# VH-VL binders against DNA-directed RNA polymerase III subunit rpc9 (rpc9): the designs that were tried, part 2

Target 1, 130 residues: DNA-directed RNA polymerase III subunit rpc9 (rpc9), of Dictyostelium discoideum (Social amoeba) (q54lp2)
Amino acid sequence: MKIIKKDKEEIITNFEVLQLLKHKRRIEEQVLLNEFVNNVIRYLETTPASKQTIESVKECKKSVTKLADTSGCKILTGEMLQILNIAPSSEVEVHLVIEDCEDRIDAKEVLKEIKNSLGEEAVIRDEDNL
Key: E = the ipSAE of ESMFold2; O = the ipSAE of OpenDDE; V2 = 0.75 times the mean of E and O plus 0.25 times the DockQ between their complexes.

## First folded at step 1 (VH-VL)

Design a09 (framework fv_alirocumab; at its last look DockQ between E and O 0.05; V2 from the best seeds 0.00; counts 0 for: pae E 16.6 > 2, placed apart)
Fold by OpenDDE, look of step 2:
Structure a09 (fold): chain C 130 residues (1-130), chain A 121 residues (1-121), chain B 113 residues (1-113)
Amino acid sequence: as target 1 above (130 residues)
Amino acid sequence: EVQLVESGGGLVQPGGSLRLSCAASGFTFSSYAMNWVRQAPGKGLDWVSTISYSGGSTNYADSVKGRFIISRDSSKHTLYLQMNSLRAEDTAVYYCAKLGYSYGFYYFDYWGRGTLVTVSS
Amino acid sequence: DIVMTQSPDSLAVSLGERATINCKSSQSLLYSSNNKNYLGWYQQKPGQPPNLLIYWASTRESGVPDRFSGSGSGTDFTLTISSLQAEDVAVYYCQQYYSFPLTFGQGTKLEIK
């Protein structure tokens, strides 16, 4: 769901999608739709989204943006979305998410901000979920 | 001037609970991660927990995970440590420590005087 | 977990002499991109809380006397007091903040000989 606001592209994170779906009323007559929604919920529950909160997501956006500002660069909307959805746990993953990371921002600092905002548990992927 | 003042320490029986507080002043409290570090009598420093500037993220040492809860109230400029299921090995002076850098660098530039927690039957 | 090991456990040095404390980490604390070492040094005097002396392995905290210096990179670090003063009697700790859990060295007790 992309809400196109005139001046600001708002991204909808997996966390937000998960929250929306969890709170959506089920229609008993729409069995297939309900099953689909449940499957999506189940999938998202295996992602970092299940370990995120509205506060942690907001904090991550804020802290990473501040770090970028301090570095004299901007994090793209798509990059921020991936940061939140993937929750990079290594420098390598940060480099995969942020284009030309070495030229733009310190990957180690980004990783630390992600961990500081989303939490170690949200960043560390259980091997069983891979 | 940065000030950190711990309170809430005392004597508690094993299995008991205690809540520590740290009143912070002299800096923008909501802009910094806060930390608890403890020191058993005659022993070294032991990191306990860290909470992000907004409280949205927390980290714990394995030794206290599941028993301790770090939290903060920005409106009161106060850091908390709820300690449950206390053990004898939790006996220590507990220090409140401020993050030395705003963005993910967890060294401690300011420390409180500490509050003593004694867990004994 | 990153293990921090200090040496020696205790040190006695005469007034005016050089004191050297070593700290080793089980993993490198150097980040190659910014060439910073995620290591701090603390001083704890008897009956007092710790005080930050050095961060980033070699940057002296404001108000810390010039006789204190930090050096080293990677896994080997050193705190040096060029001329020991009476007020320097304390326990010194190294700390890594490269990754969680945050860990300290076991401490080095520095006394006057």
Scores: ipSAE 0.000, ipTM 0.598, lowest interface PAE 13.3, mean pLDDT 87
Fold by ESMFold2, look of step 2:
Structure a09 (fold): chain C 130 residues (1-130), chain A 121 residues (1-121), chain B 113 residues (1-113)
Amino acid sequence: as target 1 above (130 residues)
Amino acid sequence: EVQLVESGGGLVQPGGSLRLSCAASGFTFSSYAMNWVRQAPGKGLDWVSTISYSGGSTNYADSVKGRFIISRDSSKHTLYLQMNSLRAEDTAVYYCAKLGYSYGFYYFDYWGRGTLVTVSS
Amino acid sequence: DIVMTQSPDSLAVSLGERATINCKSSQSLLYSSNNKNYLGWYQQKPGQPPNLLIYWASTRESGVPDRFSGSGSGTDFTLTISSLQAEDVAVYYCQQYYSFPLTFGQGTKLEIK
């Protein structure tokens, strides 16, 4: 008998899930799975993920990481995930997603970087690259 | 046990260059911002430079901006200070100092023994 | 820049007596969001590097004797040694970490008289 050892699993953002599902090849015989996938897409379209782009997510990760660096702080992987999934719109929400925020990083500055990277409505141009 | 060991000090002429190193052990180097603080002989403490835990951000005292470059190598657990265009005013013992809190508050809980840099004509 | 001013520049205190060192900042070091004062105290014994005594104005670092205490808030801070011992002969520095550039007081030399 063989023992199966799993590799470490990767945590992905709602934006990454939405991108994967939109590009998933559909198999006609999988009616229940296809309907489930459609329902997940419909849900994700109601979240901040629907307004994000590859570029806005990269900029948010970069700018928040840089802010944390200048503060001598490390943003945890789960905290970054929640920043991207929730797109906090207030200092209270920043405090909810960053553990012990008041001892680690200025919530006002974090919120500024989130709004500068994720706060505008994105235009997606798959065929007309600028 | 946290240890910080500076090296690379010495005698140099004005306008010269020198690279200081600080070997770190006893803590997770990549989780902390690191600092250089200097002390001229018989004088007080003078903050020189800070580098973030990832190396992505640096801060310098005005007196050294454009001449000194702080850097770090996480694989070697080593902090560096490249000092260029040295002046007599840079003569000091240079200390490597660790932040006391990994979440970004700039008090220094551990200091090295220092390395002497002398700049004289 | 936040200027840190210590007083006195030097003092001599009898063994077993109280020593008091003052530190004044040119700006408040109290951050309202976390209600903490961004001030530390360091001891530098002759021929040695500095050692952290106090952070957050009043919190003793691990291993620092009870006779050392920090107090004050905003712009005015005090380091007190309640019963001076011979090993306390040193220069003491306050340091703000509220904003860059990080700045130290000029130091206070403490001697046994």
Scores: ipSAE 0.000, ipTM 0.536, lowest interface PAE 16.6, mean pLDDT 83
Fold by ESMFold2-Fast, scan of step 1:
Structure a09 (fold): chain C 130 residues (1-130), chain A 121 residues (1-121), chain B 113 residues (1-113)
Amino acid sequence: as target 1 above (130 residues)
Amino acid sequence: EVQLVESGGGLVQPGGSLRLSCAASGFTFSSYAMNWVRQAPGKGLDWVSTISYSGGSTNYADSVKGRFIISRDSSKHTLYLQMNSLRAEDTAVYYCAKLGYSYGFYYFDYWGRGTLVTVSS
Amino acid sequence: DIVMTQSPDSLAVSLGERATINCKSSQSLLYSSNNKNYLGWYQQKPGQPPNLLIYWASTRESGVPDRFSGSGSGTDFTLTISSLQAEDVAVYYCQQYYSFPLTFGQGTKLEIK
């Protein structure tokens, strides 16, 4: 994302940024500020974040972490962030976000968990207090 | 400007070995996954191998598994393909290809001019 | 493995006329979550490497003339050249990047006359 800092203590997903920006846009009514905020929202809506909810993100983190634990490995924080931001839609993309994937975890199973949580059943809700 | 320059091709006998190199310039080499794609004389494109941006993950076509090894050297901005136990069917022009996206989506926005490998007795 | 099949194998079209090349995948290349088709088109002129024309089935690569367009979704895709020019003589390939192994169509040779 263009405005996301590379600060380790302030790591958040594109979905969380999108939720915060949508909430802020409804609170503030300044025309110029709303114009810039709307440009960022439009960008994020072209990313996988547009199809995520708080529940789908939590479920994805939980399911992928459980699968990794079952496989005897650990998903790194950066890898989980990439999974959520990119929402891999193919085995090829899973291999890109998980280093040495073949030696650690089954890419087909990871893809299945991502599709089950962030796929067709994920609904974006633009609600106050999200 | 993005440039990919392959080298190392030549004529070898069946069972022989060759090491191909691809010198990359004009982009942040360490940020992109890299690929080898080959084309036999008069035939279509055939994907050979992929290496992730960090070098930590590799993938191979079934026809070359166990014989070819893809690797990269970020300090030299160079991609390699070590080809062992070469067969006549490996005869092709070998292209180095760069991904259009650093994080994924394996469509190739830049290709080298290719290096010819001929395996013949 | 996803098999990519192009038709026709070769096509001759007069200068200024429309050329259409078809590509069929053995499995859907559409991902429902992002509504994108994982399909690209390449042009290869004699003695040259392939050149990217289209990605995401319909997005034209920077620098590619607007007479080139891609369409289709799921399993059936088309590359269209609206007004053929002499420099368009080439072999055209479709490619899926939905899953490994990455696969290309067999190619369609486009000639004038």
Scores: ipSAE 0.000, ipTM 0.531, lowest interface PAE 15.9, mean pLDDT 79
ESMFold2 (binder alone), look of step 2: mean pLDDT 92; pTM 0.941

Design a10 (framework fv_alirocumab)
Fold by ESMFold2-Fast, scan of step 1:
Structure a10 (fold): chain C 130 residues (1-130), chain A 124 residues (1-124), chain B 113 residues (1-113)
Amino acid sequence: as target 1 above (130 residues)
Amino acid sequence: EVQLVESGGGLVQPGGSLRLSCAASGFTFSDYAMNWVRQAPGKGLDWVSTISGSGGYTNYADSVKGRFIISRDSSKHTLYLQMNSLRAEDTAVYYCAKDSYFLTGGDSYAFDIWGRGTLVTVSS
Amino acid sequence: DIVMTQSPDSLAVSLGERATINCKSSQSVLYSSNNKNYLGWYQQKPGQPPNLLIYWASTRESGVPDRFSGSGSGTDFTLTISSLQAEDVAVYYCQQYYSTPYTFGQGTKLEIK
């Protein structure tokens, strides 16, 4: 995927989409497009993207990738994208986003890194599930 | 300018303890995993430990597990290595090394920045 | 653990001549999902820390002279210096960063013949 006005191909998260849309210039002649964009922004504000920052996203990518190195595996780009977009709050949810998770990486440790980086909202569910 | 400066090395008796520090400057410290790599006199490079940017993940070489503790203080931009129950085999120059991995920069996991090292001698 | 083995242990090459250092990993360091080899090369001069030369097996680090090149994939890798210069006298190490524990080769000492 190539981002418009960028010379490099990048995979973008819901957080990055939300940031771009919030700073989009409104065009009066394109009222329907502007309304559609506002609807997308409202939707994304109900997702984990609304609580993320540039630093928290970077920290999560780094920490989860390092953990995978220890397990002798690599997290796929699509898996990392799902981790950031969904922000799993339980081991079950980690198993849903990482293919063959049991054979590759410890779901409990992944969950710990998500909580440490993306914040307290993911932490609330841990004691209920573990 | 990106720099790593180690300190805390010295002469210690077997069974003793020592704490190494690595002061980081010129980059966003918390964005990068950090490593300790040692080199015994006249020998090759030996990886000791890693810590994630958040500090939430650590790992160690089997030879130091249970004896060494890696930690970091983001507010002080400093990496630490607490070395306990030191053995003659731990005698080495200890290097602080920064992961090159950056989320969208095309960087690798290779160690792109190294400190100049601090000598630890374990001898009676 | 992934064991990294370099050959030769030492090499003497005349100024201006080609130097070749080999590195073999006990298991593949190629990750099929991104098609990258988790392999780097370092140069260490006497009394100095290691300097990163090559990452991803063949990508030259910024500031590293064009005479240095890396090649290979999977388990067999090569560092080539096309025209040896006096400042290239050093010990060279390969390293895998595919998985922890991160491991280095034993080193190859490069000297002027």
Scores: ipSAE 0.000, ipTM 0.538, lowest interface PAE 13.7, mean pLDDT 80

Design a11 (framework fv_alirocumab)
Fold by ESMFold2-Fast, scan of step 1:
Structure a11 (fold): chain C 130 residues (1-130), chain A 127 residues (1-127), chain B 113 residues (1-113)
Amino acid sequence: as target 1 above (130 residues)
Amino acid sequence: EVQLVESGGGLVQPGGSLRLSCAASGFTFSSYAMNWVRQAPGKGLDWVSTISGSGGSTNYADSVKGRFIISRDSSKHTLYLQMNSLRAEDTAVYYCAKVRTYFYTDSGTYYFYFDYWGRGTLVTVSS
Amino acid sequence: DIVMTQSPDSLAVSLGERATINCKSSQSVLYSSNNKNYLGWYQQKPGQPPNLLIYWASTRESGVPDRFSGSGSGTDFTLTISSLQAEDVAVYYCQQYYSTPLTFGQGTKLEIK
């Protein structure tokens, strides 16, 4: 979260991992995939990554980066990764993802850009026991 | 409406100390990084130090590192510069300056432009 | 450190004429990811503090007259005053905020001819 070093290695979002694994599954003509790959796909399909598209991810990266630049800060690679993986739905969640958020960027505006690009998470009512 | 008022300047001998203050009003003081910028007589502008809105991060020009300490008191809306081991080269008008945007101290992060400046306070270091 | 060099050191321009001040950085202040130049311009009148004129190389600060404009990209920047007025007599400074330490040009003194 805090500090990400690349060391000539790529850092990939849960959405991109999910797309790669699904692409591999579609290419492979095997009836059954190994247990590990199937388990990872099942897990990622329960996360915000399952609702994302290549367009929504690109738009989120673009709008959040533009907002950060306007606010005079830089969103770290790890912070952008968490924004995409978690898809914060409240200002409190934005503050958990962006370190020292109050000194850097308006959490309300970040949340607005996330909702506009990635969409709002389904509302779970108290009556639904969640 | 935004006002920055410096004080504490004066004549001091080499090796001496001075504490500068900058009283801020007209904006949410704790939300913005603050800077000290100095200007020697007849010379250009020279950045001295930065402090984040929360006070948790500071940075200094190499010429003052280890001698000067920047600090702030959010309850008093005041920025400070404690100057120790003063040298003749520190003679300058010291300006308090506000950034427009939020400050961040990550090693790759950029510092920003100054939208408001105080009137300055003169520090003269001479024997 | 990024060194900022202005030219000329001083210039005299007649009222109503164009004034042009140049600023060169020792390395690019253009951030390729967002395509923005981390360059600003300040005006300092005698006995007064500096005031912000231009930020992001070409964006005019609120309240600054339309006759002031900034241009350029990368390492070469220009501040232009299209029609000089008496109140424009001042020293002008460029500043990079691309990296620390923050650095200013040496200043250009603008006088009436």
Scores: ipSAE 0.000, ipTM 0.501, lowest interface PAE 19.2, mean pLDDT 78

Design a12 (framework fv_alirocumab; at its last look DockQ between E and O 0.15; V2 from the best seeds 0.00; counts 0 for: pae E 11.2 > 2, placed apart)
Fold by ESMFold2, look of step 2:
Structure a12 (fold): chain C 130 residues (1-130), chain A 123 residues (1-123), chain B 113 residues (1-113)
Amino acid sequence: as target 1 above (130 residues)
Amino acid sequence: EVQLVESGGGLVQPGGSLRLSCAASGFTFSSYAMNWVRQAPGKGLDWVSTISGSGYSTNYADSVKGRFIISRDSSKHTLYLQMNSLRAEDTAVYYCAKEFRPYLYFGEAFDIWGRGTLVTVSS
Amino acid sequence: DIVMTQSPDSLAVSLGERATINCKSSQSVLYRSNNKNYLGWYQQKPGQPPNLLIYWASTRESGVPDRFSGSGSGTDFTLTISSLQAEDVAVYYCQQYYSTPYTFGQGTKLEIK
């Protein structure tokens, strides 16, 4: 999920949204807002964001960017956002989040950096699909 | 003291309608999801319907979908169940119940229950 | 729909003995993101509404005696009363609140032998 503001563009990951909502001050009188916030948190608990930390996100950004630079390409901001929100667990998934991946970067190496930074269990299965 | 009191039960013929009320006190009513649960005489518990604290989200058991309407009035601190097209199998004690965690659409255990009100559907 | 099945349907236990009630769900009620089982246990004494005993499979509600405990995970759950007392004569229900429609087990009637 991302947030765009008119005067200053901000694109944030699901992890950043989760952190903002978890630390949001609650005002008892704001019943509808409080209900909405809690249910968005519950949704985000089902995404890879729930397994991430400030440190793991920073390391993923750093490692993937470094890999791209040494491969002679640049990862777009939207591609990095999707890497963090989706937490690809296979080469096929890497190809889905990086445009023209076969021409730009080795998907196997990208996957290694994702797993090294975010961990092997960063991808959360929907319990409905057990 | 947190308290739920149901009313509006009674005898009604098949095909009839009845409206149940549940008066709530002792907690911030609009913050909590509310549920109706019924129990036929000598039988087990049967979940009927849920409504979020805001009233925005509702859900129903398949057996009552399209016939029953759950609603709430935050100014009166009251939960309602409008029961239409009643059938003999709807005969039960109807309980209202409060979910224990606030500010969710639903999905928590029921910590406070009312005493129940009897609905009898017979010809 | 998640079907909740209790066993036994009824049991008789002598005062002071251990009573054990089992509950099985047709699908997992474990929410892996927070590692919580969305399963509750309720006690219904004759002529009274249900009373919450246990939530999240193993957490006792405030005011519930220590002799009541819950255990299990995923699909298999157990309510244990470690030393049965006369006031524990009731019907006990498990309930999943993992997803709508919320469902209860058929109930287990506990009697004094």
Scores: ipSAE 0.006, ipTM 0.594, lowest interface PAE 11.2, mean pLDDT 85
Fold by OpenDDE, look of step 2:
Structure a12 (fold): chain C 130 residues (1-130), chain A 123 residues (1-123), chain B 113 residues (1-113)
Amino acid sequence: as target 1 above (130 residues)
Amino acid sequence: EVQLVESGGGLVQPGGSLRLSCAASGFTFSSYAMNWVRQAPGKGLDWVSTISGSGYSTNYADSVKGRFIISRDSSKHTLYLQMNSLRAEDTAVYYCAKEFRPYLYFGEAFDIWGRGTLVTVSS
Amino acid sequence: DIVMTQSPDSLAVSLGERATINCKSSQSVLYRSNNKNYLGWYQQKPGQPPNLLIYWASTRESGVPDRFSGSGSGTDFTLTISSLQAEDVAVYYCQQYYSTPYTFGQGTKLEIK
């Protein structure tokens, strides 16, 4: 599977990476590469990326962007990336992801949008993953 | 002929150490992930550890994590299991098992097994 | 961990009759990317190591008689011996190798009735 990015260098989310790796045909002769890929997949499977879908990611982007627009602020690409990759489960985590959050947007509302779009299960972190 | 031959089993005191070996022949050893599986007397099969073909990646059952070390020597076509801090519950026949397909992405079923070596942990 | 549960624990079947052993996993062992079930069946005769019978839930290992077949997907699997032979007396184990730790069923002892 090749992701063709049209004329823009875009940051790839963990979800996208996970999908690419999972669907990539394995080269049997490349033992080390396969092990590496397997390890990356294994890691990503312990992150929110494993519980995301194309639809949920799109919805999260849309919802958070809309909220930001309503708040009169812009979510940076890097911030959106972190929102998706980390899937903040608390207001504190939202403040860690969004720079100067208190001056820009309501963290509580952001958290709500994340939970609504990605799902509660996608936001809940297993204690074993800490 | 593909063959696995375990050795190194024996009687050991609790808290003791033992090193098992598995000599492989008849296939490209470095291309296959290898596993240790144990079976207590009269009990079922219990996966212990796995190591990738390259030896770079290893995994352990929680029951042996921190005590057992799986390794391999490609030049000798040999798989090893270093067992430290042995416990009575570690008493079992230990089998060396080859995974079915080479260059594995995920694990595969075990198509070749050794005859096993008995490890007895007793005071 | 994925828990594997076999049923029954023991089975007595007459020669020439069908033997059926079930295996259930606590979670799906179907890998969606390749649509393969990472489920294997093993036969272990007394005093011998296990022998692989079926891998990927339904693929018979080379040299395994046609009377052995595997079926199922996701969480429910079945090993079937269409016509039991005397040499089939053994303990049978299912295994998932979908993720570590690899786990086995508790085993099913198959005897001749």
Scores: ipSAE 0.020, ipTM 0.666, lowest interface PAE 4.5, mean pLDDT 89
Fold by ESMFold2-Fast, scan of step 1:
Structure a12 (fold): chain C 130 residues (1-130), chain A 123 residues (1-123), chain B 113 residues (1-113)
Amino acid sequence: as target 1 above (130 residues)
Amino acid sequence: EVQLVESGGGLVQPGGSLRLSCAASGFTFSSYAMNWVRQAPGKGLDWVSTISGSGYSTNYADSVKGRFIISRDSSKHTLYLQMNSLRAEDTAVYYCAKEFRPYLYFGEAFDIWGRGTLVTVSS
Amino acid sequence: DIVMTQSPDSLAVSLGERATINCKSSQSVLYRSNNKNYLGWYQQKPGQPPNLLIYWASTRESGVPDRFSGSGSGTDFTLTISSLQAEDVAVYYCQQYYSTPYTFGQGTKLEIK
């Protein structure tokens, strides 16, 4: 069981980090900082965040929250962050991000909502597109 | 001076293929996401595709998905659009457009546009 | 997909008068985490590519005259030209960049009366 304290600092998703970084003004005089930011963006583009949009994240939060309400449970902030960051592709992965999942919500239905909102594809690279 | 120059447009028969190029200059090409936007004669603007600065992420309009391929070559400072299985409804002026800020991902307004290249799909 | 609808389709305004163009999105384009509306306005003159006028619904692009202003939030947006000049004759487009596929309004033709 994970204990979530009310005094814990706000956590943001990988997609939100990517959004914040792309909206940060570049300062030419600080080349090293800009290089670091670009390297973080490159890394995040290899994660599920690269395929997410503001709308797909919003729909995922909405759909999963509605499903939880129907199941009589509440999805914790940390669990929602893990859903968005990892974008579980199997029931086993859903069980890894939702504590005591079997007792709270149907993992198969959660997975269905995730796939419907965030999509199923891994990041695909085509040699003709490189 | 920031410039985008499209080329490769022309007349092609239905079912044919065409490759468009967009030569970029005056900015750090690989730092910016790029887009293709088309405009059919007498009609409005239609977004076609986007590619991140790194080239890892791409996205397409449903009408072209599976037929068009967006790509970029950072060493040549050039954006490409490979168009396959062309249809009469693909007839349009094709613009390349740069996103506003120097980040690798996409999701910004388009501040710089090329002059466009005309693609006509007709028998 | 987010559908963008502009009104009116065409507008004729006398020189020096105020012109108002409206844009409605089928879904909100406001991102709550940064409180920004992912909406832009473009001007397209005959035979030319579009030019960015306004981004984030109300921020004027560099070099754009003060007479142009954008307002609105969520789903309803307005572009205002406070005192129309001859050079403002063009087609104006709104665009959402909140989510792919990016979508444009159908355009509003602005003419001198």
Scores: ipSAE 0.007, ipTM 0.596, lowest interface PAE 9.0, mean pLDDT 83
ESMFold2 (binder alone), look of step 2: mean pLDDT 93; pTM 0.947

Design a13 (framework fv_alirocumab)
Fold by ESMFold2-Fast, scan of step 1:
Structure a13 (fold): chain C 130 residues (1-130), chain A 123 residues (1-123), chain B 113 residues (1-113)
Amino acid sequence: as target 1 above (130 residues)
Amino acid sequence: EVQLVESGGGLVQPGGSLRLSCAASGFTFSNYWMNWVRQAPGKGLDWVSTISGSGGSTNYADSVKGRFIISRDSSKHTLYLQMNSLRAEDTAVYYCAKGPLYWDTSYHPFDYWGRGTLVTVSS
Amino acid sequence: DIVMTQSPDSLAVSLGERATINCKSSQSVLYSSNNKNYLGWYQQKPGQPPNLLIYWASTRESGVPDRFSGSGSGTDFTLTISSLQAEDVAVYYCQQYYSTPLTFGQGTKLEIK
């Protein structure tokens, strides 16, 4: 989700949006904007973004990219974005975020790297979240 | 009319090798995951291996990893299972089973099975 | 790995009576994004391959009699045969197709009393 529209080439994760909003909120003179911003923050705090850190996101990008390299493929920017935003908790979810996953990379190994980097708490059970 | 016909089973000694085949017809073979499932005499179903439609992704049960190789030939519409370093515990009827397209929620799990081929590992 | 456990291991039911078979998974097989349970039920008669009865926990496969029904969600599932017929004598298996390794329950043998 994006609050500020940037070029399509400049893609930011839900975690980065959450970081930006938390840093810049509490401008009292802009009541309507603050209400909107607070509602977005409440929403993002129910997503995997609330459990992530700069370090965990960086580690996830690094480990998933390394796994893809050893598998002879490349993870697309949009696929990595979905991995970080959704934080897949099952092989089914990994298959949904990586196009033609079965022909490119082992979904079970991707899931393992996600859990190892983002943490078990950031990897949400299917009945808890999307 | 979907049909799966297994062949290649037989008697083999421990440590030996055997190759199973599954001839598929009646569906677009290369679009579906394919599976091998085995059943020891008087026992339940035991999933062995799966392979993606293109053959690029494979998965195995821990009991057969490093010994069994699943493969497919899309031009011949045939699924294979190369079994190496066979053990007595590998004795079972081996079934070929059709899996889903991708992880598409509109598709069934194992909707079609072959009649199976018996593999007996005995000295 | 997801472990599937069925109960009972065997049961005998009189013709026309209700038969109930239970299946438990060691972790949830409900996928929240599509709200589907990746669980199926199979029937296997002696000397024959298994045939699919139910998928998505409760959807009956084409050609399967309406006396067969599946229920449950998450980790606890039930297969019910509302009025047992002679041709229903078989071993029944539940299966999760949520993640690899794909796993089956140990089977429940259903026989006529």
Scores: ipSAE 0.000, ipTM 0.516, lowest interface PAE 16.7, mean pLDDT 80

